VH-VL binders against Type II restriction enzyme TaqI (taqIR). Designs and how they scored, part 5

Target 1, 262 residues: Type II restriction enzyme TaqI (taqIR), of Thermus aquaticus (p14386)
Amino acid sequence: ASTQAQKALETFERFLASLDLESYQQKYRPIKTVEQDLPRELNPLPDLYEHYWKALEDNPSFLGFEEFFDHWWEKRLRPLDEFIRKYFWGCSYAFVRLGLEARLYRTAVSIWTQFHFCYRWNASCELPLEAAPELDAQGIDALIHTSGSSTGIQIKKETYRSEAKSENRFLRKQRGTALIEIPYTLQTPEELEEKAKRARVNGETYRLWAKVAHHLDRLENGFVIFRESYVKSIELFLQKNAPTLSGLIRWDRVAQEALTAP

## First folded at step 22 (VH-VL)

Design f2 (from b2 with heavy chain D54S)
Fold by OpenDDE, look of step 22:
Structure f2 (fold): chain C 262 residues (1-262), chain A 121 residues (1-121), chain B 110 residues (1-110)
Amino acid sequence: as target 1 above (262 residues)
Amino acid sequence: QVQLVESGGGVVQPGRSLRLSCAASGFDFDYYGMYWVRQAPGKGLEWVAVISYSGRNKYYADSVKGRFTISRDNSKNTLYLQMNSLRTEDTAVYYCARDLYWQSEYYFDYWGQGTLVTVSS
Amino acid sequence: QSALTQPASVSGSPGQSITISCTGTSSDVGGYNYVSWYQQHPGKAPKLMIYEVSDRPEGVSNRFSGSKSGNTASLTISGLQSEDEADYYCQSYTSSSTDVFGGGTKLTVL
C-alpha cells in the first residue's frame, strides 16, 4: 500500500528477473551430495532474511546468489570444517562446497518465492504481514494479522518436499490458530487444463490448479511470481473467514474459496 | 525417506480372492495419488489402478475392471488392492507406486519391492 | 489397447551413447508430453528416470536424457556405464484413458 512497499516489490522482482535459472538448474539440479541436516551454525535462513527480506528499507538491494553464497561460506569456515569432518571425512572442501552451494540454491529459490509473496502482500494488501527466521523455524512462512488474531501461511509448491513432517510446530505451539496453505505451481493454466482433460482421477484438482495458475505470472526467465490478484484474494478470504479458521487449511480449500473468483 | 512395502501376495486358485496391502512411510501419504502396477514373470509392466489422494476417485485398467478394487486408509498410511475372481493371467509381481507429485496421476517416482501373486490351479 | 513399441534389445560399450526409441500413436506419445522412462534392474523395482519427455527427477544422472519427435520418444544414455545394464520401459497415456508401458528394452553393456 505504501510507496516504499511498492518500490521494494519492484526491486525484488527485478532481482528475480535477473536470475539465470536455466544455468542454475543445469549446475545444481544433479548435485545432491549434502543432504544431512545442517547444524544451527550453518542454517542459511538467517542470512537469507538478512539479505533478501528488506521490507523496511527505502532502497533495498539484493545480492546475486553467488555473492550471497560466498559471504555465507566465508563467515562459517570453522563450523564448516567441523561439519566436513563429521559428515564428509576425507572429502575435499570443493566437493562439499559444491554440495552446499546446490542445497543453498534450492533453499534460496524457495525462500525467494516466499519473499515475493510477502513483498507482494505488503505492496497490495492492508492486513499486516510478519516474516522472520524464527517463524520460518516454526514451519510457517509468514503471519498475517487479522482483528486480534494471526494466521500462519505456508507456500505449498506443487513440487514440495514429500518428506513426512511431524505436526506443524506452529500449530502445536499456537493452539487455536490457523495455518493456510498457499498453493503455488510452475505449470501454466493451459498445461493444467490439458492435464485436467486427460485426468482419470484428478480432473477437478487440475482445474483448481489452473485457477491458481491464473493468479500467477511467469517472468521472462521462467520465475513464477504472485499476481496482485492472488494476495488480494487471500486477504479477502482472511477478512471473511479468519475468525472461524483453525488448524490446517489445505490448499484446495484456499483455491476453491479464495482463488476461484474472477 | 520414502518407503513403500507391499504385502499379501501368495498362491491362490483361480476364482479366489486376495487382498494386497502397501504400507507407506516417509511422506505425506494423504497428499499423493497411489498406483498399483504389476509385472508378469518375464514380462513387461502393466498399469493396474490409480486412486486419488483422498480416495474419492479411482480408475482401473480394463483387464481388472469389475474384479479389482483399489482403496486406501490415509489414517494408516496404507494402500490396498482387493482382487476378486482371480485368473491365471493375474499372476504377477504387484507393485505399489507413488505419484511423482502430490495430486498428480501420470508418473511413478517411488515403488515398493513388490509382492508376488500366483494364480494357479 | 494401444501399445508402445520399443526395440527388444540394444547394446553399447562403456563410454558410448545409446538411444532407445518408443513409438506410439498420435493419441498417446505423439499427441502429448506424458512420456516417462523407467529403469529396472533384475529382481528390482522400476526407477523413474525421465518424465514429461525430457525432465529428470532429482537424483537421476544427467547422462540420461529424453526427447520426442512425432510419435517417437527417445531415451538417450550417454557415457554408458556397466550399471546402466537393465531393462528400460517407456510409459505414456493412451487414447483409452489408461497408462500404457512399452514392451521394454534390454540394454546390454558390452
Scores: ipSAE 0.699, ipTM 0.861, lowest interface PAE 0.8, mean pLDDT 92
Fold by ESMFold2, last read:
Structure f2 (fold): chain C 262 residues (1-262), chain A 121 residues (1-121), chain B 110 residues (1-110)
Amino acid sequence: as target 1 above (262 residues)
Amino acid sequence: QVQLVESGGGVVQPGRSLRLSCAASGFDFDYYGMYWVRQAPGKGLEWVAVISYSGRNKYYADSVKGRFTISRDNSKNTLYLQMNSLRTEDTAVYYCARDLYWQSEYYFDYWGQGTLVTVSS
Amino acid sequence: QSALTQPASVSGSPGQSITISCTGTSSDVGGYNYVSWYQQHPGKAPKLMIYEVSDRPEGVSNRFSGSKSGNTASLTISGLQSEDEADYYCQSYTSSSTDVFGGGTKLTVL
């Protein structure tokens, strides 16, 4: 992997480690005032890619969340006015701003997590990876290119509480193309093994998640990141299987075939 | 929007069998563990059974073990409860419920409307 | 399945706060943080109000809060409204890998 890619990864990890996660959690966890789907004009993804996906820059810098949110807000005063009038008539801007701040923070954490995978991939792997907001709009976090084919990836957290059936435009648009789910957990291997001992039906599954967790690491502030072994295991899985992959490749197959090998 | 709709309840005599169904929609059914929970008329809640997201693993309350079988068909987004050797004590409204998270096993997030099973001679 | 102990009923006036207790043992409420609370209106299915002792799902009012001390969990409802009139059940996971519910508490709003 290139020196540029390794420097980008190190700088991004320093950014992640600088986040005061405990303070953000206390501030935003109780705030769920904006739960409706955001209109396209309020989509933060282009801004998140602009400020946090800098794979080709030599030693890039990254905005803090508050400055990122200020920039996002200030670019969108007209569509914010329209959104507030439609859904929050009679509410103060301060009330709505805090609700959007909490929501965008949760989105940012998810995006920073997937970007760490991508930065680690570039630093450790040889197969090219492509990430862009246009791909995210199709329902994938990145594309990984093999000889003659490409495979989409999505980072999937075990603690997902779904209120809607998922739709993936990438799979519908590119029939015969594969999308793999990259399992991700905030739980430690030790926590997962303890859950396995107490489980009624999920003992085997918790042990599988524990194997996934062995390929993850925790920064001092608690942010969970991908180890080199994680991305190299996924690269090997793709090299072995890409010619025959199609459709959605679920997290548990990925974990079993890529992340439990010695 | 998550929706769970139970069916198959009715009045039966002791010793007979019933099969309950729970039609799921509005979420990725085959990522979530599922439960059956029952409530006797005028009484509290009693957990009956749980099944893993894949359907491979199942666990039952002692009161129904050996008589009831939980199952699922992930291609049809449907959960089932086969109830054999029914007793008057099985009389209840039966609810299906979804796990809060992928395989959390601890909490009953979304519930169906319930279907009444009455076991009487 | 053993029941957790809840009072049969509690009452309060609109705007007041009330607390519903749920007492178990060291093998359930006292031993784990896998405690939840459910609201059930007459003729309706239960609704999850609190999980993991004190967490609220999306869409549940912050007037509902949970806590525990020793073997006793508590649900507190502040700013009582007529819509809060319902049955409330606590539930805990146990060291024997089972679910146990309380007997339920009828909340009456005057």
Scores: ipSAE 0.608, ipTM 0.816, lowest interface PAE 1.9, mean pLDDT 88
Fold by OpenDDE, last read:
Order: structure tokens, then sequence, then C-alpha cells
Structure f2 (fold): chain C 262 residues (1-262), chain A 121 residues (1-121), chain B 110 residues (1-110)
């Protein structure tokens, strides 16, 4: 691991730790004004990568969310105006802004989680990792390169909800490649064990999630991040299995085969 | 575009058997726990059974335990309810329902329109 | 003898705010954090309106809100509209890990 990668990780974790998650949740959780898909011009991913994916910088700095959002907004006044006129005619800019702010916050949290995985990976693992907005457009969070092949990764939260059934775009585009689901939970091992005791059909499943949870850390502000043991376990899994992996590797398989031991 | 469509309901005599089906579409069926919930005419909702996403684990209400069997075929995106030894009190609209998220076990976010089962002598 | 008790009926005029209560037994406190609410129009399937006491699924109007105090959960509907006329059921799970529905509340919009 390079010293640069370690510094990037540490700086990013400090940023994550500085977030007032409770305040943000209180503010944005009840706001669901803008739920529709955003046009390409309003896609926040490029900006999120610009401001928060700085793996190659010696001294990275990260914007607060409010500053980020302001920057995002001010750069897109024209497309925003068109968007508002088209979908929110008669509504105030302030109203729509708050809606988009809430939407982008949720997106940012997801992306920050993704980036933490990537930063941790770069700091702790030997296999090269690639992250870019173009990969997100393909439905994956990052690409890990192994000898002769590349494996896509996608973080899957315990509370994941799918509203459409379709083959992943990455897998569709890259035939013969593998996509592994990276399980992620906000629950503690203890909480999950308690749920397991009361579960009707998911007792073993909750215990599996508990094992996953042992590879996660919780910052003081409540942000859940990946331990070194998590990414190292995944790397080992890939080093052993990548040549034989193809298609979708489900979260439960990954959890069972890669993350069974703390 | 999540859709659940129940079928197999009808009129049957007490002691007979009936099998209900629920065709699912518009989501990753094999990631979700599935439920059967029933509603007697003019009455409230009653939970009947649940099956895990993999189909490996099942749980039943006491009122149907030993008589009903919940199952699923993930390759066909279909949920089933085999009802044996039917009783008059089993008369109800039977709904297929999806778990809110992968393993919530507590909430039903999508429901089919239901299929009517009438048990009458 | 339902573990969850709801009023049989409530009524309100268009534009008003109404509240439906759901009271559980004290022994179910551990599971009472998993309260959900369902709307059911005549001849239609139930629809999830609230889960985890106060969270709304996507697509559900913000006129619907949920809260809990002690052993009583509440569904509040603001800006009452004619289409809100329906039966409403609360749901949770008992200490024995079984799902339980309230008896239902018929909401009439006057």
Amino acid sequence: as target 1 above (262 residues)
Amino acid sequence: QVQLVESGGGVVQPGRSLRLSCAASGFDFDYYGMYWVRQAPGKGLEWVAVISYSGRNKYYADSVKGRFTISRDNSKNTLYLQMNSLRTEDTAVYYCARDLYWQSEYYFDYWGQGTLVTVSS
Amino acid sequence: QSALTQPASVSGSPGQSITISCTGTSSDVGGYNYVSWYQQHPGKAPKLMIYEVSDRPEGVSNRFSGSKSGNTASLTISGLQSEDEADYYCQSYTSSSTDVFGGGTKLTVL
C-alpha cells in the first residue's frame, strides 16, 4: 500500500466523521419532492467524483455537503430552470431546491460509502481498483483488476429494494465477466443476532449479516465504514476465485465464502 | 412495474384441497421474502404464511399450520400456497404480498389483487 | 381480542385532518417498533402507506404520516380528500413473532 493511498483514506474518514448525520437525516428524511429520474445534465455523479474521488492527489480536501450542493446548483441554472418548468411548473425554486438537496444528499451518502470502500481498498490491497462515473452508469461501483480479467463490484445494502428486474448493464456489456455484490449493513452484530432470535424465516440470514457486520466499523457520528479485514477478505476471495467467476455473485455467497470470519 | 397476480381460487367443499399461485414480475423475485395474507368477507386482514427468499425456510399462522404449505419457484417467479383439509373458516380472498426489502419480515409493500377461495358444503 | 386495537370508524370533511389510533398490549412493546399502516379501498388490495412507525414508501402522499407514543401508534391524514375514504389497518408483530393486524378503521369522508 502506498503512503498516498493511506493518507487519502485517513483524510476521507476524517471527512466522513465530520458529517452531522443526525441533522441531515432530520432535515432530509421527510423530503421526497423529487423522486423522478434526473436528466443527464443534472446527474450529480460527475461532480461527486470530482470533489470526493481524489485517489491520486497528495493532499486531498473534501467539500462539505452544503458547499458541494451549492456548487452543483450554481453550475446548472439553465438545465435546472428547464427541469423545473417541465416538471414543477408553478413551484418555487426554493421548493424544488430543497427537494433536490434531499435527493442529492441520499445519493452522496451512497457514493461516500462506495468511495470509502475504494479508498480502503487502495490503502490495504494490492489488486488495482478503478472507479469512474462511467462505471456507475453501467450499474457497478468499481472495477477490480485481476490477472487477465476484471471483476465488477456493487455494494448491496441490507435494505436494498429493487423495483425492476433486468440484467445488470455491466454484465450485459462485458460478457464473461463477474459482478460481486458487496453486502453492507448499518446494524450491529448484536442487533442482528437479536433479530435472528426472533426471526421466523431469516434466522440464519440475520446471523450471516452479523458476520458481515463484524467487518464494518461505526464512526462516532454513526457512519458505517469498511474495515481493512473486509477488503482484504474480498481480495483474497478474488485472488482465489476470479479465474472461475462469471456472472452475478450474490451477496450471500460473498458473505458466506469471503466474510465468514472476523 | 412491480406486479403480483394471484390465481387458483374457486369454490370447494370442506376437506378438499386447492392450490393457489402468484405470478411475480417487475422485480428481483429471488431476493425477497413472500407472504400470503387472507381476508374473510367483510372481515379484517389475517397473515397466513411467509417464505424466505431462497425458499428454504417457512412459517405459518397457527390457524393453517399442518394444513397449508407455502412454496416458491424462483426460476418461474412464482409463489404457491397448497391448501389441504380446507374448512369453511378458510373462506377468504387470498393475497400474495412482497417483503418491503430483502429480509424485513415485517412489512408488505406490494400486494396482488387477490383470489377468492370459498369453502362451502 | 386483537392484539392491536383500532377505532371502528372515523370521519372527517374534505380538507380536515384526522387521526387513527392503534393500541397494542404492553407485552408487545418489543415488536411495537415495527408498526405499519395499510389502506384498502372496497374491493381492492391493501396498500402500504406507512412502515417503521413513520416512514413512507415511495409514491405515498406526504398527507399521510405516522407516529407513536407509548403503546399507541397513530396514522394522521391531513388535507382529507374523497379518495382517502377507505379501510385502514395497522400491523405489527407479537412477542411470539407472528404478524398481527388491527381490526381496521373505516374512514368516511363527509
Scores: ipSAE 0.726, ipTM 0.868, lowest interface PAE 0.7, mean pLDDT 92

Design f3 (from b2 with heavy chain G33A)
Fold by ESMFold2, fold request of step 23:
Structure f3 (fold): chain C 262 residues (1-262), chain A 121 residues (1-121), chain B 110 residues (1-110)
Amino acid sequence: as target 1 above (262 residues)
Amino acid sequence: QVQLVESGGGVVQPGRSLRLSCAASGFDFDYYAMYWVRQAPGKGLEWVAVISYDGRNKYYADSVKGRFTISRDNSKNTLYLQMNSLRTEDTAVYYCARDLYWQSEYYFDYWGQGTLVTVSS
Amino acid sequence: QSALTQPASVSGSPGQSITISCTGTSSDVGGYNYVSWYQQHPGKAPKLMIYEVSDRPEGVSNRFSGSKSGNTASLTISGLQSEDEADYYCQSYTSSSTDVFGGGTKLTVL
C-alpha cells in the first residue's frame, strides 16, 4: 500500500542518515587487501537483500553495518576458513577479516543506494517495481513492469570503471526487452558546472551530469539519495517510451530525455 | 582484462603522413575518453590529443594542432591518430591511454605498449 | 611545452625512504587536486602509482604515498627495493585545460 511504502521509505532514509559515513570512509578507504572475486559461498547479496530490502513489511528495521557483517561472517565460518587458507598464506584472521569488512562495506553502500531508488519508486510511482538478488545476478538492479512488458534498470555511477567487457545477461535472454541506465553522482550541480567550464572534451557531459544532480538530494550525513522528481521523471519516460524501447538505453539518453525536463 | 595495442608506426620522411591505430579490448570502450601521449627517445612524456567517448569532441596539444587528427570507431573498438605533415620533432613512441574513470579527463590508468614513429631524412 | 619541475635523479639504499618532488604553479599543482604519479621501467609503458594527490590504485603497494603542499607535490617511497628503480613522472591538469608532465626523475637503488 501507499502508506506502507511511504513508511518503509522514511524508515530506510532514517537508517541511511544514521550511518557515520566519515568514520567508515576513514576506516575502510585505505584497505584494499581483498581483490579476488568472492566465491559463491561468500556472496553477500542474499544477506543484503534479507536485511535491507523489506518493502512489504510494516515499520521494518535495518541492521547497522557492523551487525550485518558479523551475521554474514558467522554464517560462513567454514567457507571463510577455506578462502583464507587458499589466498592469504601467513596472514592473521584479523587482517583478512578487516579486508573483507572493507570490501563488503563498499558493496553495501552500492546496494543501499540502489535500494533507495526502489523504496522511493514504491512510495512515489504507480508502475510496479521488482527487486531480488536473482535479478542482480542477471546484471539489473530492478525490474519495472509496464503494460505488456518489463524494463530493467541499472544504477550507473559517474565514476564507473570498466575492467571487463560487459555482457548483459538480462538483455541476451529476453529479446525485445530494455535495460535503462540510471545515472547517479555524488557531485553537486555547482561542482559539475565548474568542471564543465574547464573541460577539454567533457564539457557537455559534465553539464548533463549537473542536470542529473538536480534530481538527487543529500541527507544530513552526506548520503546521496534520489528525489521524488527523479523517480517520477523515469516513470514518465517509461510510460511515454516503453512500447518502443529495446536493448540498452544508455545513461546519457536517459538523462537527456527524462532528467532534463523543462 | 583491459588491453590497448598500438600499431602503424614506422620510418617516414618529413612531410609525409602516417596513421596510427589502437585496438582496445577487455573493457567498454565506448564509455571512455581516449588519449594519445608520446615520448621522444630519451625524453619525457608529452600529451598529444584527447577524444570524447562518442567521438564528437576532440582537443589537441598546440604542437600538433592542424596536423594531427584523433578519431575513433566505436563499432571496432579502435582509436586512431592521423599524422600529417610529419616533422623530425614528431619522432617518438606513441601510446594510447584510457582515463581512470569513464567520464573523467585527469588520470591515465591503462596504457598500450606503444608504437615507434621515426621521422628522418 | 612547460614541464612540472622534478629533480633529474634521486638515489637511496634498500630499506630507506626517499621523496621525489614535483613543483608547478597555482594554475596546476597548487590550484587543483588532479595530480598523479607514473612509474616507468626502461622499455615499458608507464604505470599509474598515485592519483588525486594521494590515492593508490588497487594493486599498488602501501610503500608508495603522495602528498602536496602549496605548489609542490611529493611522491614518497618507503622501504626501497631494487624493483623500485625506474623513472617517475608527475602529471597535473592545468587551468588552461591541458595536461602537463614533469620532466621525470630517475630513481637509482644503490
Scores: ipSAE 0.538, ipTM 0.780, lowest interface PAE 2.1, mean pLDDT 87
Fold by ESMFold2, fold request of step 23:
Structure f3 (fold): chain C 262 residues (1-262), chain A 121 residues (1-121), chain B 110 residues (1-110)
Amino acid sequence: as target 1 above (262 residues)
Amino acid sequence: QVQLVESGGGVVQPGRSLRLSCAASGFDFDYYAMYWVRQAPGKGLEWVAVISYDGRNKYYADSVKGRFTISRDNSKNTLYLQMNSLRTEDTAVYYCARDLYWQSEYYFDYWGQGTLVTVSS
Amino acid sequence: QSALTQPASVSGSPGQSITISCTGTSSDVGGYNYVSWYQQHPGKAPKLMIYEVSDRPEGVSNRFSGSKSGNTASLTISGLQSEDEADYYCQSYTSSSTDVFGGGTKLTVL
């Protein structure tokens, strides 16, 4: 764990803590105007990596969301105009812009969450981690290099809704490799333990999520981040098992075998 | 597109058995708790049974406990309801339903179109 | 049989707001925030409109809103439209009830 990696983590956590999450929730929750698939020209992922994944910079700074959105918008005036005219005929540009803003905010929160895992990993762990927008295109959030192999990871949020049968391009392209689901929840261990006591069939499931939640922490503004114990537990699991891991390692196995109560 | 398709309904005499199937497609079936919900003709909705995503935990409404068995085969993306010792009050359209979130058991996000079971003397 | 009480019917004119009540006990609606609402058109399967008391699934109009006070949950439909004419069911989590759904409310748009 280098001084640079620890400083990058601390700076990124200060950025996350600076976000006025309550105001963003109030502004964007009632907004649902853009559900179309975005064409490649409007993909925000390269911009999100450019502005928020700065692991190798000594003193990084991070854009606020509004400035990020303005930059993304201004770089794409022509393709945005084309997209709006094609799919939102009869709507005001202001209405569509707000809908895209709300959509990109949700994407940014998701990406900031996975970046925190990566910053924490770099600060606390010895196994090398790689994150890039090209890896996201393959369906993984990061790649962790073990001796003789590499293992992908994917942050798996509790609010995940499957709207299609999943197929992971990373696993398809690289036979004999593994993808680890990293569960993430906004619920506290206390909330999950109460749900477990009341559950009809999901009692064990809620207890596994409570294990997950014990390895997460909440900043003052409510942003949920990964504790050092989380990444160290995953690293230990990989060190013990990587030679024999293959295919998808589901969140429940990760919670059962890697995550223990801190 | 998420699809749930029930089958196996029909007309049977009291005391007989039926097995309902629900074929699931268009989503990661083995991440979700699954439900059977029924609706008697002209009446409201009644929860019947629920099964955890891995099939290890099951829970039943009192009206069917001991007579019905919920099960799943995750390799076939199929949910089942074995209905034994059928009674006339079991006459209903039976719906297969999915939980809203893959780690929840409280909300029914997707429903099939249902299969009719008629138990007639 | 239903553990949750809903009015049998409610009606309103286009453009009005209407509210459907769902009354339970401290062991379900009053004790927890695990309340949902379903819309069912004739001959169709139910559709989830509201979950966790007041949240809307993706694709549900913001004309639908939910709330809870004490042992009573409420579904409010603003700007009533003809396509809103349907049966509406509340549902609440309970570990002790013999029935998870309300009896249903028929909404008629005049």
Scores: ipSAE 0.502, ipTM 0.764, lowest interface PAE 2.3, mean pLDDT 86
Fold by OpenDDE, look of step 22:
Structure f3 (fold): chain C 262 residues (1-262), chain A 121 residues (1-121), chain B 110 residues (1-110)
Amino acid sequence: as target 1 above (262 residues)
Amino acid sequence: QVQLVESGGGVVQPGRSLRLSCAASGFDFDYYAMYWVRQAPGKGLEWVAVISYDGRNKYYADSVKGRFTISRDNSKNTLYLQMNSLRTEDTAVYYCARDLYWQSEYYFDYWGQGTLVTVSS
Amino acid sequence: QSALTQPASVSGSPGQSITISCTGTSSDVGGYNYVSWYQQHPGKAPKLMIYEVSDRPEGVSNRFSGSKSGNTASLTISGLQSEDEADYYCQSYTSSSTDVFGGGTKLTVL
């Protein structure tokens, strides 16, 4: 691991630790006013990458969310006006702004989690990792390169969100390529073990999640991040199996084969 | 958007069999535990059965154990309930429901509109 | 399985706050935090309103809140609206590895 990668990780973790997640949750959780698909001009991903994916920079700095959002908003006044006229006739800019702010926060948190994985990877692993907005557009969070092949990764978070089942665009475009799900949970190992004891049909599933949870850490503010052991386990898994991997590799297989030890 | 559509309900005599289906769409069906819950006319809700996301594990209420079988075909995004040895007390609207989280088995966040099963002589 | 105990009916005027109780035992409501609440309008499927005693799913109004003390869980609806008129069911996990529902409460908005 390079000194630069380690510094980037440390700086990013300090940033994550500085977030007032409780306040943000209270503010944004009840706000679901902007659910429409965002036009290309309002897609926050490029900006998120610009401001928070700085893998190649020395001494990177990261914007607070409020400042990030302000910059995002001010840069897009024209497309925002069009968006409001199209979807929010008669609504104020303030109303839409708050809606978009909430939505972008949720997006940012997801992306920050993804980026932490990537920063941790760069700091701890030898296999090269590639991350870019264009990859996200293909439905993957990053690309890990092995000898003669590339494997896509996707953070798989436990969710109650409705997610339509569809063929992954990445897999569709690149036949023979593998996409591995990286399981991610906010629950503690202890919580999951207790659930496993009481479970009827998901006992083994909870135990698998408990194994996963042992490879995660919680910052003081509650932000859950990836341990070094997590990415090293994944790297080892890829080094061993990448040549034979094809298609979607589900989280439970990853958990069973890569994340079996605390 | 999540959609659950039950079918297969009808009128049957006691002792007969009936098979219910629940067509799921709008989510990764094979990640979620699925449930059957029923409601007798004018009565409350009663949990019937649960099946794990992979169909490997099943659990039943005592009232239907040995008579009902829950199953799923993830390739078809369909949940099933095979009901054998039906009794008059099995008369109810049968709902299929999805778990809140794809690893959970305690909450029902989405419900179908239900299908009516009437068992009468 | 014995049902959890709910009042048969509650009523309130628009804008008021009402509370529906759900009483179980140490083997269900009192033993676990797996308490949920469902709203059901006539002829409609139930809708999850509260889970894990006090958490709200996405899209559920913040007028709905949940709590638990001992063997009794409570659903509180503030700022009562006409649309809130429905049947409400509590649900909990039991020590026998089953799910149990309350008998339901009919809420009337006067």
Scores: ipSAE 0.585, ipTM 0.836, lowest interface PAE 1.2, mean pLDDT 92

